VH-VL binders against p55562. Designs and how they scored, part 2

Target 1, 209 residues: p55562
Amino acid sequence: EDLSSQQQWPGTPLSRVEALAVLQTLNANLLSNASATLTLDRWCEAHRLAPPGSKIVAKHVQGHDKPANVHIRKLLHVGPNEPIVYRHVRLACGDRILSEADNWYVPARLTAEMNEVLNTTDISFGRAVRSLNFTRTNLTARLLWSPLPEGWDMSAELPVSSSGPLIPPPFLLEHHAVLKLQDGTPFSAVVESYTNNVLDFPAPLLYPQ

## First folded at step 1 (VH-VL)

Design m02 (framework fv_masavibart)
Fold by ESMFold2-Fast, scan of step 1:
Structure m02 (fold): chain C 209 residues (1-209), chain A 123 residues (1-123), chain B 110 residues (1-110)
Amino acid sequence: as target 1 above (209 residues)
Amino acid sequence: QVQLVESGGGVVQPGRSLRLSCAASGFTFSSYGMYWVRQAPGKGLEWVAVIWYDGSNKYYADSVKGRFTISRDNSKNTLYLQMNSLRTEDTAVYYCARVRGYSSGWYEPFDYWGQGTLVTVSS
Amino acid sequence: QSALTQPASVSGSPGQSITISCTGTSSDVGGYNYVSWYQQHPGKAPKLMIYDVSNRPSGVSNRFSGSKSGNTASLTISGLQSEDEADYYCSSYTSSSTYVFGGGTKLTVL
């Protein structure tokens, strides 16, 4: 992907603080909600990343079949022979891919209707299983890129102001989580990576009032 | 049987360019991400670049960013590394490696490696 | 220089067990369960021995095992045999969506 075609944030200290604040706002919203899809619906609308009324669509990536390893099976509380479905999806808002996500889920813990919808449509996982009223246990949440150095708020030196724009890498955030039924039974393990398209809007203008 | 065969290595002058190729066989090449990893003589391993199964996403080590370009031709089952503005520090055996059970959201280790091709950058 | 810290060398006698450590930070080894270990014999390409901290690929001896505690991953080889003499490298996924390697450990079987 050619990053020169994206909205470019200035490399100034103020712009770097703004970019970090925006990324941490997304991070906090994702961590405080059970569904990444619904959080991204709101993010896309709020930042006008696609035409009004656009909804997140899961673009199922074919040709990948990554079996659940022992770690994933342990997270899901299943034995070595329990069927697990692997699903790799790109979550897109309009023509912008906002997330690449790996899902390992236990189909026996979903309804037959949910499994049918997941197998036959481009519905997002969060939408398909919405009626489970599931909860999310976050295992890790990492910034894959930061416009400011670690410890910037604790006297670390700030980058010198630059006339060049920020050039974020393809992925900015990565979350690992387990989704659980209301009774605490895990049914999905997810690895969710968020693309630089989440910042593809003009840097906010901060004017004194 | 999975096989990866590198070619294109040799002796080049600093500032010149060289293209490496990796011919893949024994698996569905278009379904896997691919890596380039290098090893300077007598030194350890250093990741160079990765490319997704469809060629869309690419990542580079900071030491080669802006100089090297990873690409692939899925119709020919071939991975490439275009190396521009070569430096003496780029002297190494370059390995082609496959992403194990590839997924862009779950970065997998290097499960199959080629035998490597030597690139020597010297005057 | 390597991003992950390994001892330069380790040695053991046939039949004994040895452990090789791999120390990183919370942004690599400590933050993710994507630690792998590679074996490299002189003049040969590396071979994957362990992935996702503790899993063995098909064909790798069960004498090889992996574990992790905090920011340190460990490779343990039990029942040492002469063919285990090689260089061993750890690797980890990072918060920058890249992979980094350790400096390597030369295992000598005495």
Scores: ipSAE 0.006, ipTM 0.462, lowest interface PAE 10.7, mean pLDDT 83

Design m05 (framework fv_masavibart)
Fold by ESMFold2-Fast, scan of step 1:
Structure m05 (fold): chain C 209 residues (1-209), chain A 123 residues (1-123), chain B 110 residues (1-110)
Amino acid sequence: as target 1 above (209 residues)
Amino acid sequence: QVQLVESGGGVVQPGRSLRLSCAASGFTFSDYAMYWVRQAPGKGLEWVAVISYDGSNKYYADSVKGRFTISRDNSKNTLYLQMNSLRTEDTAVYYCARETRYSSSWYGYFDLWGQGTLVTVSS
Amino acid sequence: QSALTQPASVSGSPGQSITISCTGTSSDVGGYNYVSWYQQHPGKAPKLMIYEVSKRPSGVSNRFSGSKSGNTASLTISGLQSEDEADYYCSSYAGSNNWVFGGGTKLTVL
């Protein structure tokens, strides 16, 4: 069946709490693992977002050049004249796009072979640079949407039940990170956004005690 | 401490074959891409070949492609260059060299060099 | 002939600064920041002095510096010393998993 048409989260207070808990679980899993691709492979399988055995596929998006701004250059420890390559990539599980990522990298800090495969193939960035044995430094992790208002656990009132399902916006979560060589030299700055497809499964069944 | 030692050079006639060896010590050989670079007497440097850390990827200069084969044995910490159909213009000191950073790939920066072994191709 | 153009020789006196150029095309020096420089004393193996255009390996004197503008990379040696007398070679990635060297520059310290 057409999985892309499913909407399965009621607008009730309980469902809103469930949605927030699930979204924060994804957030925590992404922050605790070096590879977003492997985290999304497990997420897709666990929540049955695609047919069994589906793996994340990276699609390089052409025609979208986004020059590095002064903040990105500062994160990469490079001057205004250092060449930086921009990539826009979509990570999909089956026919569902789970993530869209902006990647700015310093080609001089990659091997010649890595730059050649990145220029000539649809290989994912993390796969192409795997042999650098890099580390990831997470800078920010922001919820772009919450089913509950800020301060709901302190003084804000829970919203009244809606007559229809929750309708999350296109992007729910955004991470900013820097990838570093083993000596601490930064070589890539990434902005990874996660789509509403990460919640495209039925709300968990919960029974009172 | 860290060292590369080439061997197998000598005088050989055109059309013959010769095998060079490079023995590595003092570092984890299997963590590095390795190179062969040559230098003809009184001339400059010329890159010859590269091999990945596990031997799965190999590339050659156009001047030696189809005649030379680079290989490695990580269990013996040894790099090889099999040279077939030798020509007088292959006469050179042959250096083995290590990539600058431990990596399964290469930047093309020749960090650690051996002392070189002379190959003379003449009648 | 070499793919990258270097002057055949340069000379200087102790304490002076000298610069060696390495000129290629947009398909090598100009297209990539994979420029390295090597020092070779007579009868010895080359030694890596500069990599990634401007970076020095551990143990290389800060008197050696590298730069690049367009299709030309430069090696500058400040506070010239007699031990700096050697041949100097530049190298660059040239695409398609191919590397090229310059013809070399003989530095004489008078």
Scores: ipSAE 0.005, ipTM 0.440, lowest interface PAE 17.1, mean pLDDT 84

Design m09 (framework fv_masavibart)
Fold by ESMFold2-Fast, scan of step 1:
Structure m09 (fold): chain C 209 residues (1-209), chain A 123 residues (1-123), chain B 110 residues (1-110)
Amino acid sequence: as target 1 above (209 residues)
Amino acid sequence: QVQLVESGGGVVQPGRSLRLSCAASGFTFSSYGMYWVRQAPGKGLEWVAVISYDGSNKYYADSVKGRFTISRDNSKNTLYLQMNSLRTEDTAVYYCARDQWLRYFDWLPFDYWGQGTLVTVSS
Amino acid sequence: QSALTQPASVSGSPGQSITISCTGTSSDVGGYNYVSWYQQHPGKAPKLMIYDVSNRPSGVSNRFSGSKSGNTASLTISGLQSEDEADYYCSSYTSSSTLVFGGGTKLTVL
């Protein structure tokens, strides 16, 4: 409790602007890159979220089964009886979980070798299907939290806080996307949520010149 | 079929303790955050506490901080609320529910509530 | 007692649309896109109707929709039916890492 307070950002106007800028930088980098894992690898290193030399580890969460609903089946262009496999993955840097991701994929649109590797190993989904040379279509990108109110740059009144740190909720960003084969056929629908650990570093120290 | 069954409610005197349990079935309990919400007779809903899927994050309403403790046992699919230093204003039906706010596993989840268990604090 | 402001009651006729408001501050409704709406029939447990401002759980009619503007979230029910008569509660995450409910709105379908 006491130790964790050292990692919290102040609730000052400057700190709120810094937090928003940092969040939007992460958001932009995730949306402009094909690999969330590589983006988070760089983020973890740049912000020293784990000991030097740490790499993102994909942890496949076993025993979780979240069936595809009708909306996901429509996104994947499959009928009600087409088999869909669900996969839940946590992307961690050291002891910090930076992302929780849900993935629904159509195993008939992967090779037998890819399906075997996904069923028997902890390989990341992107690595297992790399040879498909897939593309990503981003559907939504949502801020689940903002340190500043909407319209803050357009005369909305700013929060005034002389006490207490920022307390981000457990999840800050949520992206929905569809992964497509080279011919445009969708084969995976993903929901990628990013945890408050992405801000779990000291607020930047900005001094007047 | 998702089921949440609360137990442990009853009549207790002020200053005493009581522990509520919520037995979960029909879903992967360890994938969901859980919360306790109470409703005093004839009144509105009041959030009490929430716990993340792995128990690492816990949050409490100011009215119960320092008196109530939320916990879970994922091996038993059970959620708990330890209530200490009970006051007459703690009298309410206590519901357990799956948490949409502390989601681990949420894209299109259902929010399910138990039937509630009545806690009456009276002398 | 109640932190989020809702009208005590609203009424409408079958087939009409009604809107229930939920007003907070920049530290709750205005600061976070974590607004939920619950329906409660007398003597029953609440049911989630909307989460994250505008998302519907599976099994909730598309007649229910949610939105937010500034510090005010809104639940809109179109094509009112007698079964919609219930108490409706909004809820929001807060800057104190807590959840807060609105005082509740009784919807009467006349």
Scores: ipSAE 0.012, ipTM 0.563, lowest interface PAE 8.4, mean pLDDT 83

Design m16 (framework fv_masavibart)
Fold by ESMFold2-Fast, scan of step 1:
Structure m16 (fold): chain C 209 residues (1-209), chain A 123 residues (1-123), chain B 110 residues (1-110)
Amino acid sequence: as target 1 above (209 residues)
Amino acid sequence: QVQLVESGGGVVQPGRSLRLSCAASGFTFRSYAMYWVRQAPGKGLEWVAVISYDGSNKYYADSVKGRFTISRDNSKNTLYLQMNSLRTEDTAVYYCARGLYYRSSGWYPLDYWGQGTLVTVSS
Amino acid sequence: QSALTQPASVSGSPGQSITISCTGTSSDVGAYNYVSWYQQHPGKAPKLMIYDVSNRPSGVSNRFSGSKSGNTASLTISGLQSEDEADYYCSSYTSSSTLVFGGGTKLTVL
């Protein structure tokens, strides 16, 4: 799909503020929810990014094998011989990819049924393990792009008005987190990046034409 | 105020093509999703197609998918429906209609309708 | 014919209230709050009366109201007037990314 055909937000100061507010709303919602998948289900529906009834589907990324290193094993409280499964998926709403996620999980800490579903279907991780009633520990949250310069609310110069559209990079947000069972045992380490498609809807206007 | 005027209807033989136009006025056409809805004589309403405000998203009813193409020209405030491989079952009054919400992505209620243009497909 | 079930006809006297039902499935009316109602007088284009289950466009009388319970949406017209005599259609979005209409209900006044 061509990037030039996607929704374009104006480069005006008002549009930049609107884009930042929207992006920070998504960031806050993602950080306040244990499941990124369920947050994206609601985001997709609320912004009508896909036809009604569309749910997040995990599209497997071929050839992207990334075994757990010592840091990931430490985060998961496992020894060097404990099996860890890696999966890399693109989370899509309709034909729009909203997120790319790296996930390292300890299959021994899931049910046999959960492991079977994760091995045989395109179900998202958060949906597959929802019944664990897990908690999320956020390690890092980073805005990869901002429509306004860092320090815009303090002393940084604001960009001059422009007729050109905003051109966000492919990824806008990145979160690192550990998912834990209710007893505090970690079972998954995730790196979740969110694409510019999360802004692929018409820029809101405060004034009618 | 808001006006939608359909044109291009007429009598055509099965298997032929016809292009409908809808001229919009009284609102910022480029900012609204647009729809085609048809109604066979004495029958109910049937959705045909929708196009987003900027033309990036298009969806069709199963009965017309692959035969009909919806398009728009925002510089001319005009909506189009290209109808190919016409069947007798396509006989209907074709309405163009505007989606309710400003700068919509294409899934909104239809708040203003044209008067319709009759398409008769018969031998 | 359409996917949503409406009664073929309803009738009432001036000043009364009438209700028109629109029954779908868990994949359309039951799944989404995207139900609309349209009024069509003979020989005229449809007019939007209710959208998103219960919202009324500017200029539509307060006598028209909408609701939904499970797989059934309802249009209620209170204080019935002669000009309300028309065909009424419900519509809903579906899980298959389509828009469907009800079969229509003919309302007669007296």
Scores: ipSAE 0.000, ipTM 0.435, lowest interface PAE 15.6, mean pLDDT 83

Design t02 (framework fv_teclistamab)
Fold by ESMFold2-Fast, scan of step 1:
Structure t02 (fold): chain C 209 residues (1-209), chain A 123 residues (1-123), chain B 108 residues (1-108)
Amino acid sequence: as target 1 above (209 residues)
Amino acid sequence: QLQLQESGPGLVKPSETLSLTCTVSGGSISSSSYYWGWIRQPPGKGLEWIGSIYYSGNTYYNPSLKSRVTISVDTSKNQFSLKLSSVTAADTAVYYCARDLRYSYGWDYFDYWGQGTLVTVSS
Amino acid sequence: SYVLTQPPSVSVAPGQTARITCGGNNIGSKSVHWYQQPPGQAPVVVVYYDSDRPSGIPERFSGSNSGNTATLTISRVEAGDEAVYYCQVWDSSSDHYVFGGGTKLTVL
């Protein structure tokens, strides 16, 4: 039996509003914190996505090496020959993957100890570089899927129950950000995507019994 | 909903400049999340990327076309435009404008396309 | 210059599974996107970032990417799936979007 099976929300107008509100709550919480791991720990526990006591585990995904393009290098304020390290990391609670993230960082802007830990363990990036007391500049934050159409709050038309259940795509939310040292020097560019497992719980019941 | 619409002359003489405009509606071209691109398709052949532009004016061009291509953006009109100089019969193609998720490496694809416009290069 | 290789055509009966390949040197280290172009229409993205689907694309469409080959898989093929399918990557070494030559899917 697979415990990560998707819970499907009804396609009713109320359920769609609930799903959007829930997604925007996650979006706001993620944007308000430098660490996705802490936000997802709370999310996993609050929505019971895994057995009680489960914590987010970061897994470094091997096999993919995506060189930084000119755009990423410009975001990082580095020349064409500056070494950049790429990491792909999955964040999971229990067996559910909640996030996949691409990270390009400039190892010369980290300490030797930080580079060693990042090279030898499955530590989350934010935890490894915590002592830099870095800041996060959010560049974009997009819903990749919406249960309601664009402009729904400015339009009279809403989807009806006859549309069937909601079928979220694999990724629902995407953040692009740059992490900066205390002096404003960028040291990491990240693309963080959040899976449909973040909605894998029953739709809230807002009706009196 | 987001719509992209190509416009411009459907016939261009050899050696002249091909000029097309893409009008974006239902969304803003002044978005930090997107580049805006041009892709072409000669009759019976595959897709070829021409170039992409960010609302700030930053561009990426296909190296094979770079000497002949200029893409510009007009944020006040929510439009971006293609100029391809010194055209030949080989430039006869359907030209598409598209939204380009260029913002992050590896996340580069075209999620919304215009309907395309045929441009024929002939005397 | 980076090159993507696709078979020119694939034929399949309704209800069967079609597999369209996209070959490229170390393509598994790149993100592959797949477009469907029905006759006379603009392309539509059906799979992005190797294996993800846009809203509105049926679960019958799936993708994988490893080593030197990416694959678009269409299960339970329907007549409406007839189209030319293109794979596409960004080549960071040349700052260039590369498209495959296209594969025409014919549903017999």
Scores: ipSAE 0.007, ipTM 0.443, lowest interface PAE 11.6, mean pLDDT 84

Design t03 (framework fv_teclistamab)
Fold by ESMFold2-Fast, scan of step 1:
Structure t03 (fold): chain C 209 residues (1-209), chain A 124 residues (1-124), chain B 108 residues (1-108)
Amino acid sequence: as target 1 above (209 residues)
Amino acid sequence: QLQLQESGPGLVKPSETLSLTCTVSGGSISSGGYYWGWIRQPPGKGLEWIGSIYYSGSTYYNPSLKSRVTISVDTSKNQFSLKLSSVTAADTAVYYCARGGRYSGSYWGAFDIWGQGTLVTVSS
Amino acid sequence: SYVLTQPPSVSVAPGQTARITCGGNNIGSKSVHWYQQPPGQAPVVVVYDDSDRPSGIPERFSGSNSGNTATLTISRVEAGDEAVYYCQVWDSSSDHPVFGGGTKLTVL
């Protein structure tokens, strides 16, 4: 599916600041909450990216069998023989893919019911394991694109107004994190990338025309 | 269906600017959220990525070439172009344009469609 | 700057299995793509995202990626598989693709 934003944000300095503020708000919300899925549920609803009541659905990408490497096993506190399940999913809000995620989890640290739901349905990981009341340890967070130049807040010149709209690239954010049980035991390592569809709504109008 | 074709001079003199254009046919350069790139291959050597562009004009360049490279896009002509300044004999190579990579975190879309390549010789 | 290492050459007899490796620090955390370049031709993607195959690529081409090594496996090798094979990843720290040096597969 097309991951390009359909809503056009103007290329003006104000619109660029607005886009960065919105993108950093999403970034902060994702980093401050344990479940990316639930954060995206709220984001989708707040920005009307899909009909009211739409929930994030994990669309499994088949053919991606990516074994956990030594680094992932170390993050999960497991030995070389501990079973780890890999999932590659696209998190969709209605017809929009908002995220692509790699997930390596230790099925022995989930309930039998959780494993059954994850194996047999398109439920998102965060929703399936919500009752674990888990916490998130963020390892890295990176903007893959910025509407403003590096150093804009220091001494770099702001871009001049353009006649064209901002056209962000396909992916805007990437996060690496470990999900932990209440006792601190890690049970999932994730790599999450967020598409330009997260900005697919009209630029905020801050003053009358 | 979708095809890419390189065009430009096959001979460039040392110190001049190498200019190539890639024409995209069978699809729109502004559709699908793809990057469009240039990759070169000196005779008998491996593939070296030069740079990529998104249809909005956002660019990524190979750090070793960044000071000499400019990539631009013309969506009205369904083309993207490469300029490499101050060329030397080391820039002699087959130059490919390619559709490469919707970026998705740890997943990078492959360069899935390539032009046939055009040989550029730097010689006086 | 991220570096991928490939052996310069691999030789196999027809019908045997060829394995071409691509070494990189924590490469198992990245997606690896593989390209086949027959003599005098443009590269063609044969495996993408570690193990997926494009339409039209025979199932005897497969890939794996874990730890510090990715591997392209070509089973039941045919003379027409003779080519240089390149691996490629996206390095998120430098925001660009990185290619390996290439491996010449000779079918004898």
Scores: ipSAE 0.006, ipTM 0.461, lowest interface PAE 11.5, mean pLDDT 83

Design t06 (framework fv_teclistamab)
Fold by ESMFold2-Fast, scan of step 1:
Parts: C-alpha cells; structure tokens; sequence
Structure t06 (fold): chain C 209 residues (1-209), chain A 125 residues (1-125), chain B 108 residues (1-108)
C-alpha cells in the first residue's frame, strides 16, 4: 500500500479542540453502531480519505504471532496451558489502513469445522462463528492520544500556540471486548485499534478566509 | 510521486564513521503513517535491514548493528540520516533508504513500498 | 536467528509459470513480502502481506503462504521479469526484518 502524503493538523488551540472533537465523534460512532466496517465506510467517504466509491476491505493478515498475556487468559477464563489461537485483521479504505484488530480465541470452544475454516481461509471471524449466536461485551473504549491535556476543560493549562504541528502516534483509539457463547462462556477477546489515518484530512477552517 | 534520494561520501576509510542522508521529496517525512529505514546490499550479496526511524525520533535497529548505528531525522529539511561507526571492508555495500509502516499495538511490520536508487559506499584505505 | 531459505536460481521459458519458494519455520504465521530487483536497480515490492499486489504490478504476480513455505508465482513470464527476487518477514524474536538470500529468475 502506498500513502504518498498525510494532512497535518496545526498545533494551535483551535486545531487541538477540533481534533479532539473529531476523535470523540469517531469513538461515539464506533460504540453506537452495530458494525465497525459500516462506520468506517461512512467515515472514509465523509472525510474523502480515498477515491469516491471506495469501500472498506477486511483482510486476515498472517502477521507477528502475538501470544495471549495473563490479562487475556483471565478474560477468557482459561489456565496458562489452554491453547489460544491468535488472529489479526486489517480494515483499509483504499490505500489507507484505518483499523488493526487482534483476536485471541479458544479453539476448544469452537467446532472443528469453524477452526478449519479460520485456519484455511480469509473469512471474517464473526462470519465463521456466526452459528454460535454469540454476544459482545465491550470492556473499554479509550483515546490513546489526546491533542489537549487531561482536564483541559477543568482548569488545566492550555498549550501554547507556538507549538509545531500535531504528531499523532500510529494508533489513536482502542476498544477492548469479549465475545461470549449463549451460556456466558467467553471464547474470544478482541483489541480493535484505529490508526492516525482516521485524521488524514485537512483541519476544519472555522475562521473567515 | 514521493521520491527518496541517498547522498553522502562514496569512500570511507576503515575505523571511521560512514554518514549518509536520505532526502524525501513529493511528500512529508512528518507523515504519521510511515517509518523511514535504511537497507544495505554488499556487492553480489543479499539485502540487510539496518534500522528505521519515525519522525518523532523513535528508532528500531538491527540487533547485529545496534552498537554502531545511529539514525536521525530532520523534519525541517525533510531528511533522515544514517551514521555507522567503526567501519570495515565488510561494510562496503550499496545503501538504500526506503519507507515502511509499523503498527506497534498490532505488531505489524509492512513491506518497504518506496526505495531510493541506492548509493555505493566503499570502505578502503 | 531466524533464517529464510530461497533456491539460488530458477529458470523458465517465456510464457511459462515460475514458482519461487521461501522456506522458514512457521513462516505461515508471518506476513511475507516479495521484492523484485532488476540488475543495477533498487528493489521494487511486487507482493506484500502474503498475497496482495501494489497498484501497477501485473496480475501475473501472486503469492501464497502456509506452514513452512511461502511462494511467489509469476505466470506468463516475460523477458522483463528477469531479476533477483527476495522474500522478507519481520522476526519478533530478534526484532528485525529478515530477508531471504534471493532467487535469480532466468528467462530462457
């Protein structure tokens, strides 16, 4: 994928407020809508992140094999020796990756057929396990970066306007969730991260000219 | 449209420091989507990654070269640079600059999608 | 240290299919990238993330990755495809990009 340029937001107080408002709007939209893919389709089109008509493409990426840590194992109600499978999925709009997601699941809690499909194809996880009629429990939704200091609306010092452009880290937003079987048994833990490409459009101009 | 161009001395004496600069044109080095890296290729041999830098100054180095390598970035000049100390004949190679993505929370490391043309550095007295 | 093994050379006739392998322990759990390096030129990525193609790279180039072997497949080979091809992965245990030794494709 080739991203030749990226819009940079000024480090002015107004630009920082605009960036925070935009990030919180995305966060709210992701939490309130049934589908992250649909939300990102609308986001990409609304902010012109890719040529008109571009749709989000999901890909199962065979990236770094990321072992389940103690926290993930606790979320899944499994001991240290229970096999856990790691899966990584990328959501992209045109040449821009908007989301990277980690999924750790307990293969013993899926059918043999589900495991085979997940191991041999690029099928989406939700599609492969649809017949489990699972439920999702959202655990956290946090900004990984803020253009304004914590407590900015409650007496914290405002940043000086002479600071350079905003330099967002690679990820700006992170959601953690657990997927559960109908009996309440957890079978998958997910970490969904959203890239700085979600801000790759010009800062809104609120001043005349 | 985005282009990378290496520059620096083509000849370095043994025990001295090899210094190269990569100039980015047609785009900003301050792009938050990319890391900027160095790869080398000794004559007739394969490719070896040296290290990568983000515009904030954060670096990743090849462990075998880490004690000798420093990569720095100058966003005002749209450039990043390589310094390799205590060079020997084994450091004779074509040096390429290139860009890639890295997503820390996912552990994803992308391909190098744009490369400079390369510059030959010979280590000889 | 993690090692990627490629055959040193592969020869094919024009119009035939070339297959270049990249062997590595559990390489199917890593993302494999492929570069084409024509003589005297910088490398160009032809396949990334196992099977994706950059814009401008012909459909004749495709990739796969499973188990201990990744494969770059070039169908309907043309004389202009002569180059050294390198596979590459990120190795988390050593924290670096690992390249294969390269495979020279000769079009007879």
Amino acid sequence: as target 1 above (209 residues)
Amino acid sequence: QLQLQESGPGLVKPSETLSLTCTVSGGSISSSSYYWGWIRQPPGKGLEWIGSIYHSGSTYYNPSLKSRVTISVDTSKNQFSLKLSSVTAADTAVYYCARHKYYDSSGYWSAFDIWGQGTLVTVSS
Amino acid sequence: SYVLTQPPSVSVAPGQTARITCGGNNIGRKSVHWYQQPPGQAPVVVVYDDSDRPSGIPERFSGSNSGNTATLTISRVEAGDEAVYYCQVWDSSSDHYVFGGGTKLTVL
Scores: ipSAE 0.006, ipTM 0.480, lowest interface PAE 11.7, mean pLDDT 84

Design t07 (framework fv_teclistamab)
Fold by ESMFold2-Fast, scan of step 1:
Structure t07 (fold): chain C 209 residues (1-209), chain A 124 residues (1-124), chain B 108 residues (1-108)
Amino acid sequence: as target 1 above (209 residues)
Amino acid sequence: QLQLQESGPGLVKPSETLSLTCTVSGGSISSGDYYWGWIRQPPGKGLEWIGSIYYSGSTYYNPSLKSRVTISVDTSKNQFSLKLSSVTAADTAVYYCARDTYRYGSGWYEFDYWGQGTLVTVSS
Amino acid sequence: SYVLTQPPSVSVAPGQTARITCGGNNIGSKSVHWYQQPPGQAPVVVVYDDSDRPSGIPERFSGSNSGNTATLTISRVEAGDEAVYYCQVWDSSTDHVVFGGGTKLTVL
């Protein structure tokens, strides 16, 4: 990533609190919505990360095939011989990649039309299967980076650096989840990582007016 | 072709700071796809991860070494460096630099290219 | 802290299959990488992400990972496969790269 073209957040205590609040807002919104794609559509628009009207597009990463291991198969309630399709996609808003996602799904639990659309278009998984009215079971949710040190809210001994701007690493959040049909049958296991582009907008200025 | 090369003193006195540099050629350290890491191996023993750095300065350190370790990056020279303070005989090891690949939420920290390693002996 | 356990050594005759295990609590939920370190050389990744092979690594090398054990399998072993083999995971709870202790493969 070209850091010289990114909006830099100051390293001040206020800016660090703002960045953490923004990250946790995204984290909470992702965890409370069945579709990461819909959450990112709203995020992209709200923070003006792309031209108005831009929608999240799934860009397939070709040639990256990961067979489902036994734990993924267990999560999906399938035997060793049940076909599972793997997708690796980048979720982009305009020219910004906001997410990298691994998805293992059971094609027998989707319609033929859904399988065709997933194989032939740049539609996101959540959008393609929307009519299943699925639910999401979140297994893990990790903040991969924090602008404030661990225990900042409990310990007066953890200093906050006052040096330079914040420079987030490539990935900030990682979620593991299982998507389920209305009857509780799992049909997809996902690992979703979110890039530093989710913070690529000017830091809010919180001043009394 | 990507190449990594360690350099620095092969002998360090006890209580001093061990300082090594890794020079990257055939690729850019400013790539957003990679972290850059240090791994060590005491003679006749196994591999121990020291830490990894992104070109912006963001780091992950081995918790057992965190109080003594600093990894830094110099993008203008396409280099990254290790400083390990207050060394003892237990720090005698071959030190490797390596490219640290984030595998998009699943693999985490696969090391796909390694330097040849440099032996650092801690002795008076 | 998370610990990976490997046998210190395994021996196999040329042309036979070697199996090197890597034990860890619920290791099947993690991605396991395998490194080959020939005597006097830097490690080389031979299997990554449980079962994938880098370009240039022979199909004789394969991996599996389930429950509490990951396994590196080397079929049709050759003398040139003699090396110490290390497994490695990322422990997300401590943000820590963990290596196994290494297994010395001897081809008799």
Scores: ipSAE 0.006, ipTM 0.489, lowest interface PAE 11.6, mean pLDDT 84

